# Designs tried in a protein design chat: VH-VL binders against q9h9l3. Part 225

Target 1, 176 residues: q9h9l3
Amino acid sequence: PRKMVAIDCEMVGTGPKGHVSSLARCSIVNYNGDVLYDEYILPPCHIVDYRTRWSGIRKQHMVNATPFKIARGQILKILTGKIVVGHAIHNDFKALQYFHPKSLTRDTSHIPPLNRKADCPENATMSLKHLTKKLLNRDIQVGKSGHSSVEDAQATMELYKLVEVEWEEHLARNPP

## First folded at step 13 (VH-VL)

Design ia145 (framework fv_fezakinumab)
Fold by OpenDDE, second read of step 14:
Structure ia145 (fold): chain C 176 residues (1-176), chain A 123 residues (1-123), chain B 111 residues (1-111)
Amino acid sequence: as target 1 above (176 residues)
Amino acid sequence: QVQLVQSGAEVKKPGASVKVSCKASGYTFTSYYMHWVRQAPGQGLEWVGWINPYTGDTFYAQKFRGRVTMTRDTSISTAYMELSRLRSDDTAVYYCARSGTYYYDSGPRFDPWGRGTLVTVSS
Amino acid sequence: QAVLTQPPSVSGAPGQRVTISCTGSSSDIGLGYDVHWYQQLPGTAPKLLIYDNSYRPSGVPDRFSGSKSGTSASLAITGLQAEDEADYYCQSYDSSLEGWVFGGGTQLTVL
């Protein structure tokens, strides 16, 4: 059995009008919720929009932030060979400009049994906040300080653990 | 129709630099990665690197790091690959090829390919 | 030089079935990365033939099929035709090299 980690990234806006999502923070936790990685990351392009309300990223966080390519290398070393759990994880991988094997990826935003357990339509895309509240009775992403990527990664892992057995069996019968 | 139109053949001397262009059309240039792959005469395919046309971020194969530079001009949907300190073994057809921006959407499959640009390095 | 290993050549008569193997390692195919196949006709650029191990792009006939198991992948061609004479390349991603890699290529001759 492969080791499992959960990832959550925060992005800032770069490029024209800040529409490009650039990695600014990445958090990775293990199966038990222990933090394996948590760093602020400096995008290669000028930040136009910190998106602080959602990202929690402020200008001061970029002062000693890890350059993107260095951070990417560190993150990839952790992810390589692991089952990676995330919510809408394609956004994280896109921001990382990274390709993880489909067979080793678990996206909690696309797990029908998880939605079913939360009394949500199986094919609907539910937010991490909603699923966490419904299934874990826990409030995340509260306040005006923005998201905590560590908290979000931990919640994502806990959610997946609720359906892990069932989903892993399903994937074994229906490989991507 | 999606097309990649590459610049014409080049003849260079050892130690020189060459810059090959690839003009994209028929799709949103900044929504796909652009890869460069070369093929020496009678040999196989060798991946050189890729560029994100939106951000300008590049990733090169280890073999070419320090000697290759990939750039783009989004205003004309054109990607460039410059190879410096040319050697005779750099003689090859250089292809540009398009791929998706992340694995789970369009994936890293290369489609389509340009017709290639022959670069000949000889003294 | 090629990271993925292919037989240098295969041959078959029209109508026959041929297979081309692609052997990787624990850092590419064996790690779970998908395999793609390309066909290169003489004097032309490569063309996508199979993607994500077993899927065919539009326009590729169903006599072409792909599979993957363990650290290896395979391309099968049934009902071999003269027009299938070409070079075939497998492709994957290598985590250790942090880049895409190709097989050495296989020259298919139709007898």
Scores: ipSAE 0.697, ipTM 0.885, lowest interface PAE 0.9, mean pLDDT 94
Fold by ESMFold2-Fast, scan of step 13:
Structure ia145 (fold): chain C 176 residues (1-176), chain A 123 residues (1-123), chain B 111 residues (1-111)
Amino acid sequence: as target 1 above (176 residues)
Amino acid sequence: QVQLVQSGAEVKKPGASVKVSCKASGYTFTSYYMHWVRQAPGQGLEWVGWINPYTGDTFYAQKFRGRVTMTRDTSISTAYMELSRLRSDDTAVYYCARSGTYYYDSGPRFDPWGRGTLVTVSS
Amino acid sequence: QAVLTQPPSVSGAPGQRVTISCTGSSSDIGLGYDVHWYQQLPGTAPKLLIYDNSYRPSGVPDRFSGSKSGTSASLAITGLQAEDEADYYCQSYDSSLEGWVFGGGTQLTVL
């Protein structure tokens, strides 16, 4: 069986008016929710907007953060050849400038059976917070001081496990 | 109508630089990656690199690092590829081609392609 | 030379079927990356023929089909026509090179 990990990244705003999302933290957990990687990451460009309410990133976290090129290399070594689970995971891959094979990617924001279990429209893009509350009866991303990417990655893996058997069978019959 | 229109043929001497342009129309220029692919006479296709027009980020194939520079001008929806220190074996048709950024953002397939720009490097 | 391996040429008579293979490695097709196919008519730019292993863009006739298995992909052309004479290229993404890679190309001759 191929190993599975879950990823969640935090992005800050760089570029004109802070519109570009640049990687500033990455957390990766294994199937059981144990942390494999969790580092603050220094973008190569000047940070215009820390987006602290959502990212939890502050200037202090950047002081000894791992430079982007080094962090990216470490992260890709963990992801390569594994099934990678994430929520709206295309945003994480864009921030990493990384193309993971579609057949090894699981996006919990685009799994119809998961939405069905949460009494949501199958093709809607539901937030991680909403799905976690509905299906795991757990409140994540609490407060206004930013999210924990470790907490988000753990919740994402647990959500995927709820539909894993059904969804893997579906993917085997209907390759992406 | 999605189109990529490239600049005209160039003749350069060894050691010179060439800058090829690719003007996009019919879609949101910043929503897709722009790739450059070359083809030497009678040879196959060789990927040179990509640029993300939204961020300006670039990634180049190892063979071209240090000699190629990709840029864009979002005000005129135009991408550029500049190749420096030209050699006779850089003689090729240079194509621009559009791709999606990730799976459900159109995916990484190359469509459309520009008609190509012939760059001839000779004495 | 080329990262993906294709036969340099294939030939067939009008109305016949040909297949063009594309063989990769564990860092590209074998890792799960999709395969795309391009047709290049003489003197023209390549045109997308098949994407994501088996899908056809609008305007591509159903005579063209693609498949993928393990580290290899195949392009099948049925009902060959003289207009099919062209070079055919497979393409995928290679994780070790972090870039797009092409096959060496296959020249199809309709006899």
Scores: ipSAE 0.740, ipTM 0.895, lowest interface PAE 1.2, mean pLDDT 92

Design ia146 (framework fv_fezakinumab)
Fold by ESMFold2-Fast, scan of step 13:
Structure ia146 (fold): chain C 176 residues (1-176), chain A 123 residues (1-123), chain B 111 residues (1-111)
Amino acid sequence: as target 1 above (176 residues)
Amino acid sequence: QVQLVQSGAEVKKPGASVKVSCKASGYTFTSYYMHWVRQAPGQGLEWVGWINPYTGDTFYAQKFRGRVTMTRDTSISTAYMELSRLRSDDTAVYYCARSGTYYYDSGPRFDPWGRGTLVTVSS
Amino acid sequence: QAVLTQPPSVSGAPGQRVTISCTGSSSDIGLGYDVHWYQQLPGTAPKLLIYDNSNRPEGVPDRFSGSKSGTSASLAITGLQAEDEADYYCQSYDSSLEGWVFGGGTQLTVL
């Protein structure tokens, strides 16, 4: 049996005018929501914009943060061979410079049955905050201190579990 | 019309370096990865590496690390592959090819391909 | 050697069906990575023929189809025509190498 994990990453702005999104934190939780990994990550490029309102990243978090190359190796060892759940997960994989198999990837921003349960159009891309409020009656990403990638990963796993049986059956009949 | 136009054939001596160019048109250059693939005469395809034109980040196949350098110039939508310390068995057609930037939204398939640049290494 | 294994050659007569296999391992096709197929006519660059196991780009005839099972993939060509004579390459991604890998290529001869 393949194990399942959920991932959420926080990005900071690097490059010209801070327009490049670089990995600055990664959280991974198991099926039950227990934290397997949660580290601040030091981008290889100079940080121009911490994007603190959304990322929760501050200069203090970068002191002694794990260098990108080392963190990436640790993260990939956890993800390889597992079913990985995320919300708009392509952004996380891009920040990790990682290609995970499509057949082992579950993106809660692109699961029609999940939108249907939330009374949203099946092909719309709904935010994690909206789906979590609608389906789990829980507020996440509140306040102005930034998002918690642990909280987001946990919410993402719980959302997937609502449609897991139906969606896994769909994927078994319609392999990607 | 999406096009990748490569530089012309090169003849080099063993120990020299070669720099091949690939000029993109018909799409947003920085929105796709650029790959390099080579093919020795009468042989199969061998992946060399990729560059992200937006960030300048690169990733090279283990066999070429230390000898290959990939760069880009966004002002002219051109990617470059430089291979140093050339050997006779580096003789090959070198192709550039485009792919999406992340697996889930953009498959790591190569489309389109440049027409290829023949690099001949001979003494 | 190539990372993915293909037969060096296959042949068939016009109108017949041929199948080209592509065998990987637990670190690539067996791990769930998709398989893509390229057609290379003599003296030309490869052209994408099949992507994500079984999908056809616009302009590729439905005579070409792909499938994947376990650690292997197959390209099927029905109604063989003389212009199908070419080299065919499978491609996937390998997690251990962290890179794209190709089969050794299969030369199709139309008799």
Scores: ipSAE 0.704, ipTM 0.874, lowest interface PAE 1.2, mean pLDDT 91

Design ia147 (framework fv_fezakinumab)
Fold by ESMFold2-Fast, scan of step 13:
Structure ia147 (fold): chain C 176 residues (1-176), chain A 123 residues (1-123), chain B 111 residues (1-111)
Amino acid sequence: as target 1 above (176 residues)
Amino acid sequence: QVQLVQSGAEVKKPGASVKVSCKASGYTFTSYYMHWVRQAPGQGLEWVGWINPYTGDTFYAQKFRGRVTMTRDTSISTAYMELSRLRSDDTAVYYCARSGTYYYDSGPRFDPWGRGTLVTVSS
Amino acid sequence: QAVLTQPPSVSGAPGQRVTISCTGSSSDIGLGYDVHWYQQLPGTAPKLLIYDNSNRPSGVPDRFSGSKSGTSASLAITGLQAEDEADYYCQSWDSSLEGWVFGGGTQLTVL
């Protein structure tokens, strides 16, 4: 068995009209939900749109933020060799410019048993907020001050735990 | 149909720079990474780096950091690789190759490949 | 030196089976990264032959198959044909180098 962690990243808008998503915060929690990493991260490009409503990132958070290359190195040391859980996790990996092994990746937006438990179509991509409310009876991403990537990572781990036994058996029988 | 069309052969002297182009067609240029891979005559494949055409972000193999620069022009769906301070052992065919940017859908496999650009570095 | 180890050559007669090995380490194949295989016919660019250990792209005949176990992967070619004479390369991601890595290549000769 490999150790398991959950990750959630917050992105800000860079590039033309702020359409490019650049890493601005990353939170990583262990299996029990304890925080292993939580840092604001300074993108190498000019921030056009903080997307504060969703990211919770403000200009003040960038003043002492960890530069992208340094933060990336720290994050990858934590992720390497572990089972990594996330929601729409390909977005987080793209922002990190990182390829994690498929066999060690668990995406709660693409686990058919999880959608089935939530009375959602198995092939649909459901939001973390919806799945958390439906299956854990918990409201996350509440208010207008932006999301907490710590809260999101913790919720993601708890969602995965609901299907962990079933899904790990499925993956062992049907390797990705 | 998906195609990658590369620029023609180059002959350079040691110390010079070379810039190779790769024009993509038949797909959304910004939805896939573009990789550069080289192959010295009679030798194996060596990965140089990638560019994300959507963001302009690049990632280079350790061996080439400080000598290689990858860029793109989204208006003409063209990627570029410039290698500076050329040495005789940089003589190789340089390929561009497309890959997916995430595990779902396309995945990180190299398909298709351009036909290659021979770069000869000699005195 | 190539990061992934392949035999430099293999040979077989038409109709026979050959297997090409690809040996990695705990930082690449052993860490769980998928293996892809490419075929390079003389004078041409490499072509994707097998991806994600065992999957075939459209147009690749079922004579070609891939497998992966531990730190190693294998490409099997059954029913050898003269047209299979080519160089074959395995590829994976190496976490310690932070990069795509290739095997040294295997030249297949069809006798």
Scores: ipSAE 0.597, ipTM 0.856, lowest interface PAE 1.7, mean pLDDT 91

Design ia148 (framework fv_fezakinumab)
Fold by OpenDDE, second read of step 14:
Structure ia148 (fold): chain C 176 residues (1-176), chain A 123 residues (1-123), chain B 111 residues (1-111)
Amino acid sequence: as target 1 above (176 residues)
Amino acid sequence: QVQLVQSGAEVKKPGASVKVSCKASGYTFTSYYMHWVRQAPGQGLEWVGWINPYTGDTFYAQKFRGRVTMTRDTSISTAYMELSRLRSDDTAVYYCARSGTYYYDSGPRFDPWGRGTLVTVSS
Amino acid sequence: QAVLTQPPSVSGAPGQRVTISCTGSSSDIGLGYDVHWYQQLPGTAPKLLIYDNSNRPSGVPDRFSGSKSGTSASLAITGLQAEDEADYYCQSYESSLEGWVFGGGTQLTVL
């Protein structure tokens, strides 16, 4: 069986008036929730908007941040060959300018059995915060300090584990 | 259907100003950026700048700073681009084009485009 | 004037495959900025052809495809048709200018 990891990324605003979303933090955890990677990342352009309220990123976090190209290389090495779990994971891959094979990708925002378990419409897109509260009875992304990508990655993995057997069987019968 | 309707062709003398309009329909005007791009005869595309119709915030290419002013009238879903101190090399077709407000959400792709407004600057 | 470099012209016979390259600096495309492509038919306004490197808007045939690698992007057209004769432009972001930029454009001729 392939190893499984969960990923979550935070972005800041660069370019004209912060219009461009740039990767500023990436967290990766294993199946058990252990942190494999957690780094602040320096975008290639000047940061116009830290989006701190949501991203949790502050200016001081960029002082020793890993340059994007270096970080991307490190992250890709971790992800290669693994099943990657994320929530609305297309945003994370876009920020990384990397797209993992679809057959090895699990997006918890698009798993009908997970929504069903949470008493939500199967085809609706539910937030990570909502699903985590409903299914894990845990509050994430609380306060005004912004998100914790480690916390979000861990929550994502735990949510997936609730439906892993059922969903993997479904995917085996219906390959993407 | 999403449409951008631009004002008609303009003929100006050097040193004058020109104001081109772009009326949007078929979508929420204030939910998308409006960009301006120009194309000189037989030449390529050149980005001029953008305006956020909701806030009125603007950002211009370095080349045009000090000469270009972008505005909007939300009541009629219309964007305006004014270029002052016109020169002969400002002769071009000027396009308005819509894009998303966030890169990762809807991206800075331009869709759709207006049909363009020819601005001719000649002595 | 164009920051992104494209070949000025390419040509192909009907049914053939053609590719158009778009090369940027290492500080832009190579650092994760997306590339978009536009088709401009003679006497018309540009039309979005490919967005975010490889995605097709509704109505664009699947014979059009985009890719990005390193500091370059590429537009591929398979099964070339007469109606594909047009100018093609790539677009991305230039960090040194803090602005969006286009390639110089490529004129595609169908023989």
Scores: ipSAE 0.018, ipTM 0.647, lowest interface PAE 5.1, mean pLDDT 90
Fold by ESMFold2-Fast, scan of step 13:
Structure ia148 (fold): chain C 176 residues (1-176), chain A 123 residues (1-123), chain B 111 residues (1-111)
Amino acid sequence: as target 1 above (176 residues)
Amino acid sequence: QVQLVQSGAEVKKPGASVKVSCKASGYTFTSYYMHWVRQAPGQGLEWVGWINPYTGDTFYAQKFRGRVTMTRDTSISTAYMELSRLRSDDTAVYYCARSGTYYYDSGPRFDPWGRGTLVTVSS
Amino acid sequence: QAVLTQPPSVSGAPGQRVTISCTGSSSDIGLGYDVHWYQQLPGTAPKLLIYDNSNRPSGVPDRFSGSKSGTSASLAITGLQAEDEADYYCQSYESSLEGWVFGGGTQLTVL
């Protein structure tokens, strides 16, 4: 049996006009929502835009942050061979510069049964905040000081658990 | 109408360098990775590395590290592969090929391919 | 030495079926990475034939099919035609190398 984890990353803006998204925090939780990893990560390039309203990242978080290369190695050791759950997870994998197998990836922004349970069109891409409020009756990403990647990863795992049996059966019949 | 057009054949002496170009058209150049793959005469395909045209980030296969450099010029949608300190066993057709960056943007499949550039290294 | 193992050659008569195997390990196909297949006609660049284990690009006839199980993948060609005579390569991702790997290639001869 393969173990399952959920991931959420925060990115800051680097490169010209801050248009490149670089990894600045990563949180990983296990099936029960226990934290396996949560670190601030120092991008190898100069940070142009902290995107604090969304990321929650501030200059102080970078002082003792783990360098990208080291953090990436630690994260990949946790993800390799596991089923990885995330919301719009391709953005997290892109920031990690990591290719995770499609057959072991679960994206809660692209699971039709989740949208059905939330009374949303099956093909719509709904935000993590909306799905969590509708299906778990919980407010996440509250306030203007940025998101908690731990909170987001925990919510993502709980959302997946609502459709896990149905979706795993679907994937067995319709391999990705 | 996606097209990859490569530079013409090169003949080099051992120890020289060669720079092959690949001009892309018909799509957003910075939205896809560009890969380089070589094939020695009568042999199989061997992956050399990739470049992300948006960031300029590169990753090279271990065998080529220290000898290969991949670059791009976004103003003319052209990717380059330079191989230095050439040996006779570097004689091969060098292909550029496009891939998506991750599975939601066409994934890691190589499509399309350039027609290839023959590089001959002989004394 | 290729990371993915293919037979060097296969042959069949027109109208027959052939299969080409691609054998990997626990760090590539066995880890769940998808397998893609390329057809290379003599003197031409490779062309994508099958992607994500079993999907066909537009223009590829349904007599070409792919499958994957465990650490291996297979390309099946039914109703063989003379035009199918080519080299066939499988490709996947190797986690320990963090790079793409190809099989050694299989030359298909249509008798």
Scores: ipSAE 0.758, ipTM 0.895, lowest interface PAE 1.0, mean pLDDT 91

Design ia149 (framework fv_fezakinumab)
Fold by ESMFold2-Fast, scan of step 13:
Structure ia149 (fold): chain C 176 residues (1-176), chain A 123 residues (1-123), chain B 111 residues (1-111)
Amino acid sequence: as target 1 above (176 residues)
Amino acid sequence: QVQLVQSGAEVKKPGASVKVSCKASGYTFTSYYMHWVRQAPGQGLEWVGWINPYTGDTFYAQKFRGRVTMTRDTSISTAYMELSRLRSDDTAVYYCARSGTYYYDSGPRFDPWGRGTLVTVSS
Amino acid sequence: QAVLTQPPSVSGAPGQRVTISCTGSSSDIGLGYDVHWYQQLPGTAPKLLIYDNSNRPSGVPDRFSGSKSGTSASLAITGLQAEDEADYYCQSYDESLEGWVFGGGTQLTVL
């Protein structure tokens, strides 16, 4: 009965030796995969490591990036009250410094039926790239110029749809 | 030991401003939100707002918007709450309290609490 | 006019069980937000008693337990002791208010 969105965030390294993961891009898509939000986000601290191979973020993307405080407000307005789907989604929520109810959170890295469909052990943590290839026969995160958070969010929603009926029934019987 | 030490009692006239401090020790000040909660004599708890000491971001309960300002000084691990245009019904004990910043870690529960600062507003 | 509804008082004799209810709405507890409980002894600051519906911090005896169902939560105190006499507050997050909300408080009297 609740609206559903999927989220994927990209982080850059800040703080000593780039050890701190700071939000630098966020993409949110609706149930059909349409983009609701996609912005580069300027961390409040100096970027030590762009992590470009994975994040796809370069210095040029920071020129017109939305400051963290403003971006966070916009993102939380979209997420609030909705079922939020993500892959290893705790990392996204940590980067956003956000509380989202566990009952409204769906993490495709921790859904046993999804692993079963992929012929993987139920309690294993599988990468988004692997699950998407195995279950959707599609290659994502291709090349050396970094990942597309839009592509990742879209793939994550499609993966969840494969188990949605089964998993929502499970959660109704076994509230988190 | 994690501690929150608050400033002493204040007596103010209606229309004045008050600024209460909360000094944190025993943990990384910038890793947790700081909340302010008040309690009028013989009444219940009322949430005022929070500050993220890392970013300086604040969020205030609608009732206090336009009258409350929360700040922090990371060099001395101290959070501040300033309430302006004081009314008699602002008389309360004002508490600071720590919370986690997201669901998966320490959570948004309030632990520990400061001992409170009594603010009395009277003519 | 607290956002969450608690009975103003409850009482029990030593050794008895008491329960304190906390009723919310579809924008807070009913939306799935966790409930926390605080104990406030006379003249002191509130202290965390139960968090995330049913978890106890270190030092809180197992006589205290919490539960949540639908739009409501409850705090149960078994083996009631004189030292349990205090005010008890529930707390959750309200989505429509975009903030933390408290119950009105329940004064527990040990007879």
Scores: ipSAE 0.013, ipTM 0.575, lowest interface PAE 7.8, mean pLDDT 88

Design ia15 (framework fv_fezakinumab)
Fold by ESMFold2-Fast, scan of step 13:
Structure ia15 (fold): chain C 176 residues (1-176), chain A 123 residues (1-123), chain B 111 residues (1-111)
Amino acid sequence: as target 1 above (176 residues)
Amino acid sequence: QVQLVQSGAEVKKPGASVKVSCKASGYTFTSYWMHWVRQAPGQGLEWVGWINPYTGDTFYAQKFRGRVTMTRDTSISTAYMELSRLRSDDTAVYYCARSGTYYYDSGPRFDPWGRGTLVTVSS
Amino acid sequence: QAVLTQPPSVSGAPGQRVTISCTGSSSDIGLGYDVHWYQQLPGTAPKLLIYDNSNRPSGVPDRFSGSKSGTSASLAITGLQAEDEADYYCQSYDSSLEGWVFGGGTQLTVL
């Protein structure tokens, strides 16, 4: 079997009026929830909006942050050839400017059995916070000082494990 | 109707630069990536690079780095590819082609394509 | 040369089935990246024929189908017609090059 990891990224606003999402932190955990990578990342463009309430990123975190080009190389080395789990993961891949094979991608925001277990409509897009509370009885993303991408990545892996056997069997019968 | 209209044929001398344009219509220009692909006479397709019209971000195939520059002008929905220090083996039809921007998928497909711009490099 | 390998030519009689192969490596098709196919009629730009291994765009007849297994993909054309004479190109993404790669192209001749 291929190894599996979970990823969660935090983005800050760059570009005109801060509307471009640029990578500012990335956390990657293994199947058991152990941290493989967790770094603050310096975008190549000027940060106009830290989006601190959600990202948890402040100016101080950028002082010794890993430059984007170097961080991207490290992250891609971890992701290549593995099954990658995330929540609304296209946002993370976009921030990384990385194309991961869809057959090796698992997006917990688009797994119908997971929504069913949470008593939610199968085709609805549910937040990570909601699914984690319903299925793991755990509160994540609490307060107004920003999210922990490590906490989010760990929760995402645990959520996927709840449906892993069923979903992998579905994908084997119905390749994406 | 989605349409990509390219500039006309160019004849250049070795060492010169050429700038090809691709004007988009019938869709939101900044919602899709623009790729450039070339084809030498009687040869196959070769990918040159892409530009994200929304951000201006670019990525070029290793073979063309240092010689190619991709830009866009959002006010007229036009993408540009400039190739410098031209050699005779740069003679080719240069195509622009649209793709989606969804990083989750295994590489966006190219649809539609422009009609191509023939660039001839000769003394 | 081309990163993906295709036979340079294939031929068939009208009404028959032809198959065009596309062979990659562990850094592209073998890594799980999807394969797309393009048809190029003489003197025209390429046109998307098959995307994401086996899907057809609107307007493409079901005579054209695609498949993928391991490091290879195939384009099948059934009920071969004279107007199918064209060059066919496969395309995928290569992780080592971080770019799109094409096959060398296959010229289809209808006998």
Scores: ipSAE 0.681, ipTM 0.867, lowest interface PAE 1.3, mean pLDDT 91

